# Ledger of designs, part 7: VH-VL binders against q20498r280to473

Target 1, 194 residues: q20498r280to473
Amino acid sequence: LELTDLYMRTGKKVPVIVEKCCASIEDQGIVTGIYRQCGIQSNIQRLRAKFDSGAEPDLHEFGQRDIYSVSSLLKQYFRQLPNPLFTYQAYPKLIEAFEKEDSLSEKVESLRFSLETMPEAHYRTAKFLMEHLTRLCKSKSLTDMTSKNLAIVWSPNLFRPPPTLNGADTHLLSGLNVHTAICDFFIENSESLF
Key: E = the ipSAE of ESMFold2; O = the ipSAE of ESMFold2 at other seeds; V2 = 0.75 times the mean of E and O plus 0.25 times the DockQ between their complexes.

## First folded at step 1 (VH-VL)

Design r8 (framework fv_relatlimab)
Fold by ESMFold2-Fast, scan of step 1:
Structure r8 (fold): chain C 194 residues (1-194), chain A 119 residues (1-119), chain B 107 residues (1-107)
Amino acid sequence: as target 1 above (194 residues)
Amino acid sequence: QVQLQQWGAGLLKPSETLSLTCAVYGESFSGYYWNWIRQPPGKGLEWIGEIYHSGSTNSNPSLKSRVTLSLDTSKNQFSLKLRSVTAADTAVYYCARVDYSSGWYFDYWGQGTLVTVSS
Amino acid sequence: EIVLTQSPATLSLSPGERATLSCRASQSISSYLAWYQQKPGQAPRLLIYDASNRATGIPARFSGSGSGTDFTLTISSLEPEDFAVYYCQQRSNWPITFGQGTNLEIK
């Protein structure tokens, strides 16, 4: 489901799967390599099917046994969104704002303006996720996951360039490290940006 | 090919419950959201709510406390009940389909049912 | 909720002329806007979805454009059957909302 379509169906600005997974990870996911280590594919598929059917599984007991499947599920959810979290529509503006501005204040102001043009569900879900990742960074001594490490594992799931008639241009752009750089910036500056 | 046919009470007194039914022909009920939309005389359109074949429902916050949506998959029908009606509920009521996979737009509509609430 | 404002409220034109109808959103809705045509005594008919895509069976003279907050429905050369009320609808923010309508009337 596209985020805006899901929001329209449920009335909830942040998807239940995002809310439940983030809560489970903050409760039970202060472990080495959170989001870097993969979960068990069959567990991920089972949990995904539960959420897709409209169920709201309690992840407390599950997270105690297999938190890596919860974190893998969340990354997969974002990766499979038809329109990425930061949207195809906002993508060119976000890249331009990040590359163009040199001072921290100017970069924050330009990016904040661009983020505010996103649909409500995308903006609120991006805010929720980035704040979640910012909180996890406070535990980096325990997890070995710095903002840069989180950005490396998360950025491929959050950013995709707009589709074009020339696939070669799309592949070239998607390989750029700018996605990791902007994601790292968002994690470090989530309070100023959202 | 897809056709929606609706029926229900046309004349109501204030405080009564509005009940409308929509039957779907030429297509399975599964995989689509089934909606109710109303239009007061000379005014614009207002979305009332939707139901999915699983029984999951969502309704407009302005009407939520009064709206009940239900479906009968064996008859390929879905229904709207709106409680505690007033003159402000006088409108033409439409049922309509949304194909979630192709976007969230109303591609097929019922013929409409005029509901008049008067004392 | 997102408010959609359509302008003009009434547009008087002759067959053969170009019609331009506007819809403005109170906040950005990207391209998540549709246009409907409604004739007296009939249910609305989907014309355009996702700002610029023509629905099945809709004549080529109908086109949509715009993104963000400003959207336009254009009818390149009016036919007698095109004189009707037109509504825009957004799906960016719950609940879905419609504009108040533009009445396209014959001069």
Scores: ipSAE 0.006, ipTM 0.500, lowest interface PAE 13.3, mean pLDDT 85

Design r9 (framework fv_relatlimab)
Fold by ESMFold2-Fast, scan of step 1:
Structure r9 (fold): chain C 194 residues (1-194), chain A 123 residues (1-123), chain B 107 residues (1-107)
Amino acid sequence: as target 1 above (194 residues)
Amino acid sequence: QVQLQQWGAGLLKPSETLSLTCAVYGGSFSGYYWNWIRQPPGKGLEWIGEIYHSGSTNSNPSLKSRVTLSLDTSKNQFSLKLRSVTAADTAVYYCARGEPYYDFWSGSYFDYWGQGTLVTVSS
Amino acid sequence: EIVLTQSPATLSLSPGERATLSCRASQSVSTYLAWYQQKPGQAPRLLIYDASNRATGIPARFSGSGSGTDFTLTISSLEPEDFAVYYCQQRSNWPITFGQGTNLEIK
């Protein structure tokens, strides 16, 4: 289910799975390689089924046993969104704003404007996730996960170019390197961007 | 043990469509990403793309406009079609299994490979 | 795309010697790097994944190390069967890319 459709159905701007998983990881996921290390696939599938049934599972005991399954599930959830978190619609605007040779303040202003054009559910969920990752970066001495490390593991789950944005003129917009760079920028500047 | 067997066209003319198929024996087809990788004569390896048993695909941006990946779950087979070939597409083509692991970076490393198929594009 | 540069292009050593092969990434790939061995006429064989984990069935003489941008494959004591081309591969950034290869000659 697309984020806007879920919002209209539940009345919640941020999905329960996002809120619960982020809270669990901030409580129990200050561990080496969070988001980098994998969870057990069968555990991820069981936990996903629980959320898909409309349940709000208590992640405390689960997180104590397998926090990597919680973090893996969250990445999978974002990866599988029909419209990516940062949307197909906002994608070219975001990449263009990021790649301009502007001052930091001008780049932040342009990116904020583009982010604010996203649907409410996408904007609020992006804000929630980026702020969560910014908080995790403060524990990098314990997790060994810098903003760049988090961006490497997260960017493939958050950015996809629109299917129609093909051709020589748009090769730059399709590169994973730009997705990692913009994601790293968002994590480092979440307080200014959202 | 898992074995990948591949077959398909060997000699093509420029502008034609390359078609290759890979069959999986001795192991589970579900839960893995199935990949195509090529190697031009005397050169290194280039990743082409991947397909999951659900039909979801990812392809190398340099080839994406020309690549179609498909699968037949009932036969444990997956296929590559590369259209509008040129001499630059001359290579040995390999199918390969992306390891089933506990994260979602599919095709990260390749633990089983097909025997390879030499495809020559010449006029 | 991330460019992987392998060095040396050709390494000539005798059986029993230690081989050290290098792979450098144009930007950090964390530990998301694998090593493959390819013999003439054969498909590549996975040796090492995620920088330092030996693949199933790979002899203990093969080891991998490194993180970030600099990685090393070490063969502690060369056997004649180790004559091959070695490739590194990264999975941290799309597209998946390979190095240009190091040809290990046992003479």
Scores: ipSAE 0.000, ipTM 0.434, lowest interface PAE 16.4, mean pLDDT 84

Design t2 (framework fv_tafolecimab)
Fold by ESMFold2-Fast, scan of step 1:
Structure t2 (fold): chain C 194 residues (1-194), chain A 122 residues (1-122), chain B 106 residues (1-106)
Amino acid sequence: as target 1 above (194 residues)
Amino acid sequence: QLQLQESGPGLVKPSETLSLTCTVSGGSISSSDYYWSWIRQPPGKGLEWIGSIYYSGSTYYNPSLKSRVTISVDTSKNQFSLKLSSVTAADTAVYYCARHEGYSGYDLFDYWGQGTLVTVSS
Amino acid sequence: EIVLTQSPATLSLSPGERATLSCRASQSVSDYLAWYQQKPGQAPRLLIYDASNRATGIPARFSGSGSGTDFTLTISSLEPEDFAVYYCQQRSNWPTFGGGTKVEIK
C-alpha cells in the first residue's frame, strides 16, 4: 500500500508500523549494530502480517527479546513501498540540490524546498524517520552506528531511481554513494530540514 | 476556475513595511500539491522571485531579500500575505502573487494574479 | 544563486521573420528551464517548460531547445501579437529569471 493511500484510509500521516517500530527501537535498541544486524525472517514475517491486518501489536515485549527483528521489519517496510519514501517525483530534485549547492545554508534551503514538494504522508513520515535516526545517532558510542553507518544501511531502503528510466540510465541514477551522502546529510541536519 | 487577486496599499513610505494579501478563489490553499509565491517587477525591469509558502506555514525566501521578508498563510480565509520591511525606492514594483506546483513535476508559475503596483515614496 | 543571462537585450524584427532568443545559465540547470511572455500591463504567461515542452494553448510557432547551460527560444514566424518581452526561468533550485529580451517591431 502506498503511503498516501494508507494515509487516506487511516487518517494517520505516519504509519502505525513506523511509529511502533521507532518507539521500540528508541526504548530497547541502544545495542551494538542496530539496523546493521539482521533479524530473524520468520519473526519479521509474523510481525509484518500483524500490522498488515490492521492490528497494532505492542512491540515492548518483542523489543526486549529480539530488537533486531523489529529494526529489520522497519527497513523492509520502507524498502517495499511502491513509491519510495523520498518519492520518484522528488528524486531528481533531491539529487541535484544536494550535488549542486556549495554552501551549507544554500544546500539546506534547496533540499527543504524539494522535500516540501513531497505528498504530506511522505513528508511527515520522512520527518519522523530522520528525527528518529538523529536521536539514535546520539548513542553511537554504545551502538557503533554513526550517522554515516546508519546512512549506509538505510539509504538502499529509501531511494530508488524512477521506474521510467531504461536499464542503462538506471546505473547512473541509482548513485549508491550519492544516496548514502544525502541520507547522512539528512540525519545530521534533520532539525534544519524538516 | 482558479483565480489569484492581490490587494493592499499602493503607496508605502520609506523605512516602513510593505504589506500585501493574495486571495485565492476557485481552489483551496490547503493543497499539498502547491506552493504560493510572491514575485515582483520594478518598472521597466525583470522579474524577481521573493518567496514561497506551503499551506503548512513553511517558507522559502530569496536569499537577497530574506532578512526583510515574511510570508504567512491563513487557510481559513484562503489567503496568503507578504510583509517586506524597511522599504526603499528600490522596492517600487508591480507585485504578483502566483502558484507553482510541487510534486507533479512542474515547479512552474502556472497561475498569476493581475499584479498590483506598490510605490515607495515620501 | 544561478544567474540567467539573456541575449540580445532587444531584438528588432518585422512580422513574418524568425526570432531566436538565447538564455545562458551560470551553472547547469539540466532541462529545468521555462520561458514566459509578458505584454505591457499584463502578468507573464508560461510558454515553454522543461526546455522544449509547449504549455497548453501555446501556438506551434513557439519552440524551445537546449540543455545544461545554453537554451534557445525560437518563434518561427512572428505574428503581431508576439511582440513582447520574453523571460527565461530556471527551476533546478530557487527560481531565478533572466533579464529579458524585448522583441520589438523594426
Scores: ipSAE 0.005, ipTM 0.447, lowest interface PAE 14.7, mean pLDDT 84

Design t6 (framework fv_tafolecimab)
Fold by ESMFold2-Fast, scan of step 1:
Structure t6 (fold): chain C 194 residues (1-194), chain A 124 residues (1-124), chain B 106 residues (1-106)
Amino acid sequence: as target 1 above (194 residues)
Amino acid sequence: QLQLQESGPGLVKPSETLSLTCTVSGGSISSSDYYWSWIRQPPGKGLEWIGSIYYSGSTYYNPSLKSRVTISVDTSKNQFSLKLSSVTAADTAVYYCARHVDYYDILTGYFDYWGQGTLVTVSS
Amino acid sequence: EIVLTQSPATLSLSPGERATLSCRASQSISSYLAWYQQKPGQAPRLLIYDASNRATGIPARFSGSGSGTDFTLTISSLEPEDFAVYYCQQRSNWPTFGGGTKVEIK
């Protein structure tokens, strides 16, 4: 289900699954390899089914036993969105803003403008997730997950070029993963961007 | 059981584009735990990583090949493909597709399942 | 790019003997090294990852050790099916492979 459709159905700008998983991970996920280490598939499927049915499972006790399944569930949720978190519509604008500007302040201003054009549910959920990852980075000495490490595991779940876009692949041919670079920038600068 | 199978022309003319497809069966290409990679081996020589793709479309390319290489993914067909432009005799090799296990990021991964390989000869 | 140097290029041994293969990195790669086995006409097979962890289904006679720049693959007692080419691969940066060590029958 689209984020905007979910918002219209529930009245919530940030999905319950995102809110609950992030809270559990901030409480119990300061562990080595958070978001990198995979969870248990049967646990992920079981939790996903509960959220899909409209239930709001208590992740406090569950997170104490298997936080990696909680983090895997959250990544799976984002990657399975029909329209990615950073939307097909905003994608070309975000790439252009990131590549065009050399200075930090100009890059922030250009990206902020592009982010503000996203639908309300996407903007609020992106803000929520990026701020969550920024807080998690403060514990990198314990988790072994820097902003770059988090961006590498997260960027494939957040960015997809529109099905009809051909020009974007010329940037990827340079040997630099632009999605990872943008995601890393968002994590490091979430306070200024959102 | 997971299987990877390469397909495409075994003969390519100099200056043309080499095009190969890898079909994944027994597992889903739309998995957050894995990247999908192309690796080649010229006759009698060692292994060279060409590039890797995540099911979202994110790519990493070998810097020595980056200007000529494009990797794409089609999740609906459970396939990913390689295009290598402006080929020369130096591109003659057995081409393998492989699953790239990601522990930290693509740079920290290993290749746990491989296709059988397909020989591509560049000759007129 | 990180360069991996394997030695010796060829190792001639008899079944039942111990094989010791070396891989040296041009810079420190912590424990981020894998070993592969390749038989003629076949794809490479993952043996060891993160310097010392055996991949699923790999016999106990295969062991890996080392850290930093100096790594070793040991086959405690060679079986006939172990005569093959062995490659090391680093994951500290863009994937690169060593030149290979051929283990051949004497």
Scores: ipSAE 0.000, ipTM 0.442, lowest interface PAE 17.5, mean pLDDT 85

## First folded at step 2 (VH-VL; framework fv_relatlimab)

Design r10a (at its last look DockQ between E and O 0.41; V2 from the best seeds 0.00; counts 0 for: pae E 9.6 > 2)
Fold by ESMFold2 at other seeds, look of step 5:
Structure r10a (fold): chain C 194 residues (1-194), chain A 120 residues (1-120), chain B 107 residues (1-107)
Amino acid sequence: as target 1 above (194 residues)
Amino acid sequence: QVQLQQWGAGLLKPSETLSLTCAVYGGSFSGYYWNWIRQPPGKGLEWIGEIDHSGSTNSNPSLKSRVTLSLDTSKNQFSLKLRSVTAADTAVYYCARTSDIVATEYFDYWGQGTLVTVSS
Amino acid sequence: EIVLTQSPATLSLSPGERATLSCRASQSISSYLAWYQQKPGQAPRLLIYDASNRATGIPARFSGSGSGTDFTLTISSLEPEDFAVYYCQQHYDWPLTFGQGTNLEIK
């Protein structure tokens, strides 16, 4: 289900699965390699099924037993969005803004402008997720997850080149390295961007 | 407190469909998985599959899609169908409950068991 | 799938003796192991879950220990009603699997 369609059905700008998983990670997920280490696959599937049924499970007991299933589920959710979090429409503009501007202040302003063109559900969810990851970086001494480490594991789930980008993404853009770099920039500068 | 009572036909011929039903008394359907386990004569236990109150199922791959699990929430009942039985399916069949909390899939309540014999 | 191997296959003891039953998993299952008792003609009865927690109504003479791959059920002083078959079961991942059983017999 598209993020905008979910928003229209529920009236919630941020999906329940995103809110609940982020809260659970901030409560119980200050552990080594959060978002890098994978949960047990059967646990991930059971949690996904509960959310898909419309339930709002209390993740406290689940997180005590396998917190990495919660973090894996959240990444999977974003990876499987039909239109990625940073939409196909915004993708070329975001990449261009990030690579073109040399000045930090101009880069932030250009990226903010491009981010604000996204549909409301995408903007609000991106804000929520980036702020979550920024807060999580405050615990890097406990998790071993810097903003760069988080960007490495998160960027594949947040950015997809549009199919009409001629499949030559590596020719016109720096390829997958730019996804990590822009994601890291978003995490480090979320207060200014959103 | 919670009781599981099961029933179904105990004698089958090869190729028939095994059908068993389990009724739950004294407890809620939600918050649990409802399971079937079997035990061939003189042998150990084999998990068949589970169903929750929403109808979501998971089954042992060894039974290769012969299993259908179903639920009747209005009667607090759940059922097993096993198609195309052979002599290898002769066993005592149990219904059982587990919690739906991750990694807590131990069976705390069991039905009385039903011997199913597949005769030639 | 996760294979559980129980030992010994048969354990012959007298009432009042201490029984020690072992279960070994083919991979680490953390502490997610349960123990059951089964008497002839009856359904299994849950004794222990999470490797060491007694289920409701289970006498204190039953205790479980272990983590990772090696687990033990101990019955500190056997009662006549304790002679039965005992199974371990992992509740770590699908498919759920049982050990082959240990027959605890009298004499």
Scores: ipSAE 0.016, ipTM 0.605, lowest interface PAE 8.1, mean pLDDT 87
Fold by ESMFold2, look of step 2:
Structure r10a (fold): chain C 194 residues (1-194), chain A 120 residues (1-120), chain B 107 residues (1-107)
Amino acid sequence: as target 1 above (194 residues)
Amino acid sequence: QVQLQQWGAGLLKPSETLSLTCAVYGGSFSGYYWNWIRQPPGKGLEWIGEIDHSGSTNSNPSLKSRVTLSLDTSKNQFSLKLRSVTAADTAVYYCARTSDIVATEYFDYWGQGTLVTVSS
Amino acid sequence: EIVLTQSPATLSLSPGERATLSCRASQSISSYLAWYQQKPGQAPRLLIYDASNRATGIPARFSGSGSGTDFTLTISSLEPEDFAVYYCQQHYDWPLTFGQGTNLEIK
């Protein structure tokens, strides 16, 4: 289910699964390698089934037993979105704005403008997630997860290039992952961007 | 306080379908997984699968293609069907409860057991 | 799947003695290990969950310990009703699996 459709159905701009998982991780997930370590597969699948059925599971007891299943589920949720969090539509302009040789302030303004073109549900959910990750960076001495470490594990779940309609618009990303770099930039600059 | 009572046919021929039902008394049906476990005579225990009140199931991969789990929430009952039985399916079959909270899949209440014999 | 190996297969003791039963997992299962008692013609009875927590109504002489791969059930002073088969069961991951049992029999 697309984020915009979920918003229209529920009236909530940030999905319940995103809100509950982020809250659980901020409560119980200040632990080594959060988002890097994978939870137990059966736990992840059971949690997913509970959310898919419309239940609102109590994540406190889950988190005491396997907080990494909560963080794994959240990454999986974003990876499986039909339109990625930062949308296919905004993707080319976000990459272009990030890669352009501009001053920091010009780069932030260009990225901010492109982010604001996203549907409201995507914008609000992106804001929520990036602010969560920014807050989590404050605990890097406890988690071993810097903004760059979080970007490495998060970017594959947040960015997908749109299918090409012609070769002129294709970005070549050989050997380097610009998705990690832009994700790290978003985490470090979330207050200015959102 | 919680009690599980089970029933079903105990003598089958090869290729028939095993069908067992378990009724739950004295407790909530929601908030738990409802399980089937079997024990061949003189041998250990094998988990068959689980179902919760929403109808969500998970089964032992070794049996999954033959297993159907179902429930009737209005009667607080859940059922096992095991298709295409052979002599290897001869066992005592138990229904049992676990919490539906992850990593709490220990069985606190058990049915009385039903011996199912599959004649060769 | 996670294999649980119980030892010994048979343990012969007298009432009043301490029984020590072992369960070893083929991979780490944290503390997600349960113990059951089963008497002939009866369903298993939950004794211990989460490696060390006694289930409701289980006498204090039963205790569990261990984490990771090695787990122990201890019965501090055997009563006549304690002679039975004991199973361990992991509640870590699918499929849920049991050990093959330890027969605790009267000497």
Scores: ipSAE 0.089, ipTM 0.676, lowest interface PAE 6.3, mean pLDDT 88
ESMFold2 (binder alone), look of step 2: mean pLDDT 93; pTM 0.950
ESMFold2 at other seeds, look of step 2: ipSAE 0.012; ipTM 0.602
ESMFold2, look of step 5: ipSAE 0.006; ipTM 0.562
ESMFold2 (binder alone), look of step 5: mean pLDDT 93; pTM 0.950

Design r10b (at its last look DockQ between E and O 0.35; V2 from the best seeds 0.00; counts 0 for: pae E 12.6 > 2)
Fold by ESMFold2 at other seeds, look of step 2:
Structure r10b (fold): chain C 194 residues (1-194), chain A 120 residues (1-120), chain B 107 residues (1-107)
Amino acid sequence: as target 1 above (194 residues)
Amino acid sequence: QVQLQQWGAGLLKPSETLSLTCAVYGGSFSGYYWNWIRQPPGKGLEWIGEIDHSGSTNSNPSLKSRVTLSLDTSKNQFSLKLRSVTAADTAVYYCARTSDFVATEYFDYWGQGTLVTVSS
Amino acid sequence: EIVLTQSPATLSLSPGERATLSCRASQSISSYLAWYQQKPGQAPRLLIYDASNRATGIPARFSGSGSGTDFTLTISSLEPEDFAVYYCQQHYNWPLTFGQGTNLEIK
């Protein structure tokens, strides 16, 4: 389900699964390699089934044994969005703004403008997630996860180039390294961008 | 300490339904998954499926169409039915508990095993 | 389904020697591997979970290592009671699967 459709059905700008998983990670997930280490796949499936059924899963219980299943589920949720968090439509503008601007202030302004073109559900959810990751970076001494480390594991789940950019000539696309770089920039500058 | 004791008929004919029961002593059902695992004589182990206290199940896809798992919390028992058996279902069947926490999928307590033979 | 391949199929050693048993997964299972010991006529006994954690009551001579696809059970100095069949089991995803076993026999 697309984020805008979920927002229209529920009235919530940030999906419940995103809110609850982020809260659980901030409560129990200040642990080594959070978001880098994988949870047990059967636990992820059990937890997902609970959310899909409309039940309120006990994230405290799941997190006590396998907090990495909670973080894995959250990444999976974003990976499986039909339109990625930073949308196919905004993707070229975001990449251009990030790569073309020299000064920090111009880069922030251009990125902010492009981010504000996204549908409200995407914008609010992106703000929520980036602020979560920014807060998590304050615990890097406990987790071994710097903003760069988080960007490496998160960017594949947040950005997909539009199919037209994935045409026959993919040699012009710098996607993977750029996705990590822009994600890192978002984490480090979330207060200025959102 | 926890003890698992199992019973059921040990000799079946083809097409019959295998039925085994496992009783749990010295422990509770909540917080654990209750499992059946089988081992053909002289061979390795095959996971059959699991059931939790609420009756939720998950089974090996290779057996799922023939497997029924059930739980009787008033008796502290759980059961396996495997319908339409063939000689290939001849094995020692074990009941087992997942370790300490709901999310664990390794087995710390095992029943004594029941040899089930399907005649050919 | 995740296939676990154990090697060697048979390992012949004497008491006091070091045993090294291998388990290879067909795909990454992170660290979610357990090891069991089984003697004839008995149910399996849990030795190691999460690749390297010794189960309660298991002697210190048993140790596990590895991550991803390659895992090892080591018995540092074999005792007579250690000659048995050993199974690895992945506890990463359904269906839960076991390796085919390594028979550790006395030379």
Scores: ipSAE 0.024, ipTM 0.626, lowest interface PAE 7.4, mean pLDDT 87
Fold by ESMFold2, look of step 2:
Structure r10b (fold): chain C 194 residues (1-194), chain A 120 residues (1-120), chain B 107 residues (1-107)
Amino acid sequence: as target 1 above (194 residues)
Amino acid sequence: QVQLQQWGAGLLKPSETLSLTCAVYGGSFSGYYWNWIRQPPGKGLEWIGEIDHSGSTNSNPSLKSRVTLSLDTSKNQFSLKLRSVTAADTAVYYCARTSDFVATEYFDYWGQGTLVTVSS
Amino acid sequence: EIVLTQSPATLSLSPGERATLSCRASQSISSYLAWYQQKPGQAPRLLIYDASNRATGIPARFSGSGSGTDFTLTISSLEPEDFAVYYCQQHYNWPLTFGQGTNLEIK
């Protein structure tokens, strides 16, 4: 389900699956390799099916058994959004702002304006997720996950180039490292960007 | 104690649809996955698929195109339909319950089995 | 899909002996392995789950061990009612799969 459609159906700007998984990970998931280590596949798929059906499983008890399935589920949720978290529509502007602005101050301002063009459900969910990842970076001595490490495992789930980019498709394929770089920048600068 | 009782037609011709039903007694219907497993005569076991009380399903990819799983929560029953059967579908069919809602998929309670024979 | 290979195919023993049945997975399945007993004309019965946990009502002579790819079911002293076919089943990933069975028969 598209994030804006979910917001219209539920009245919640941040999906309950995102809120619950992030809370569970901050409570029980300050562990080695969080988001890098994959949970057990059958656990992930069962947990996903329960959220998709509208059931709300008890993540506190579940996380005690397999917290890596909770983190894997959250990544999978974002990967499978019909319009990615940072939207197809904002993607070219975000990439352009990140690549063309060399000053930190100018880069932050340009990215912030582009982020504000996203639908409110996307903006609020992106804010929620990036702030969550920023908080996790404060525990890197316990998790071994720096902002760069988180960006490596998260960027494939958050950014997709629009299907109809003329000419830019070739450039973006050649520069796929940029997704990691922009994701790392978002994690390190979330307070300024959102 | 949970008990599973199953029934359905035991003799089919090729191309017909296999249809079996399983009723659940003595326990909660929600909170579990309800499964079908089959065993060809003298052979091992093959998982067919699962359904929960919300209607969410997952099926063996080898059979998914022919399998329909359904349930009737008012009767605590769930059903298997397998389309376009051939002789290879001859087997004893079992309904079964998983032992845990989210974390694991082993089968703690089984129905008695129904032999389904596809023409000879 | 994950293939489970049981050995031996047939194990011939006498009451009072120790039986050891093996199950090997084609890839690591951590500890997510179950064992079942099946007698002629009956549905399988769960013996062991999570590699080593006995199901409710299963006699103490049944035990399971192993992790990763190699698992064993041990019956410490065979009773006449233990002669049956035994199956392992992985509950690690979809599709769920079973081993081909070990027939434990009386010598």
Scores: ipSAE 0.005, ipTM 0.513, lowest interface PAE 12.6, mean pLDDT 86
ESMFold2 (binder alone), look of step 2: mean pLDDT 93; pTM 0.950

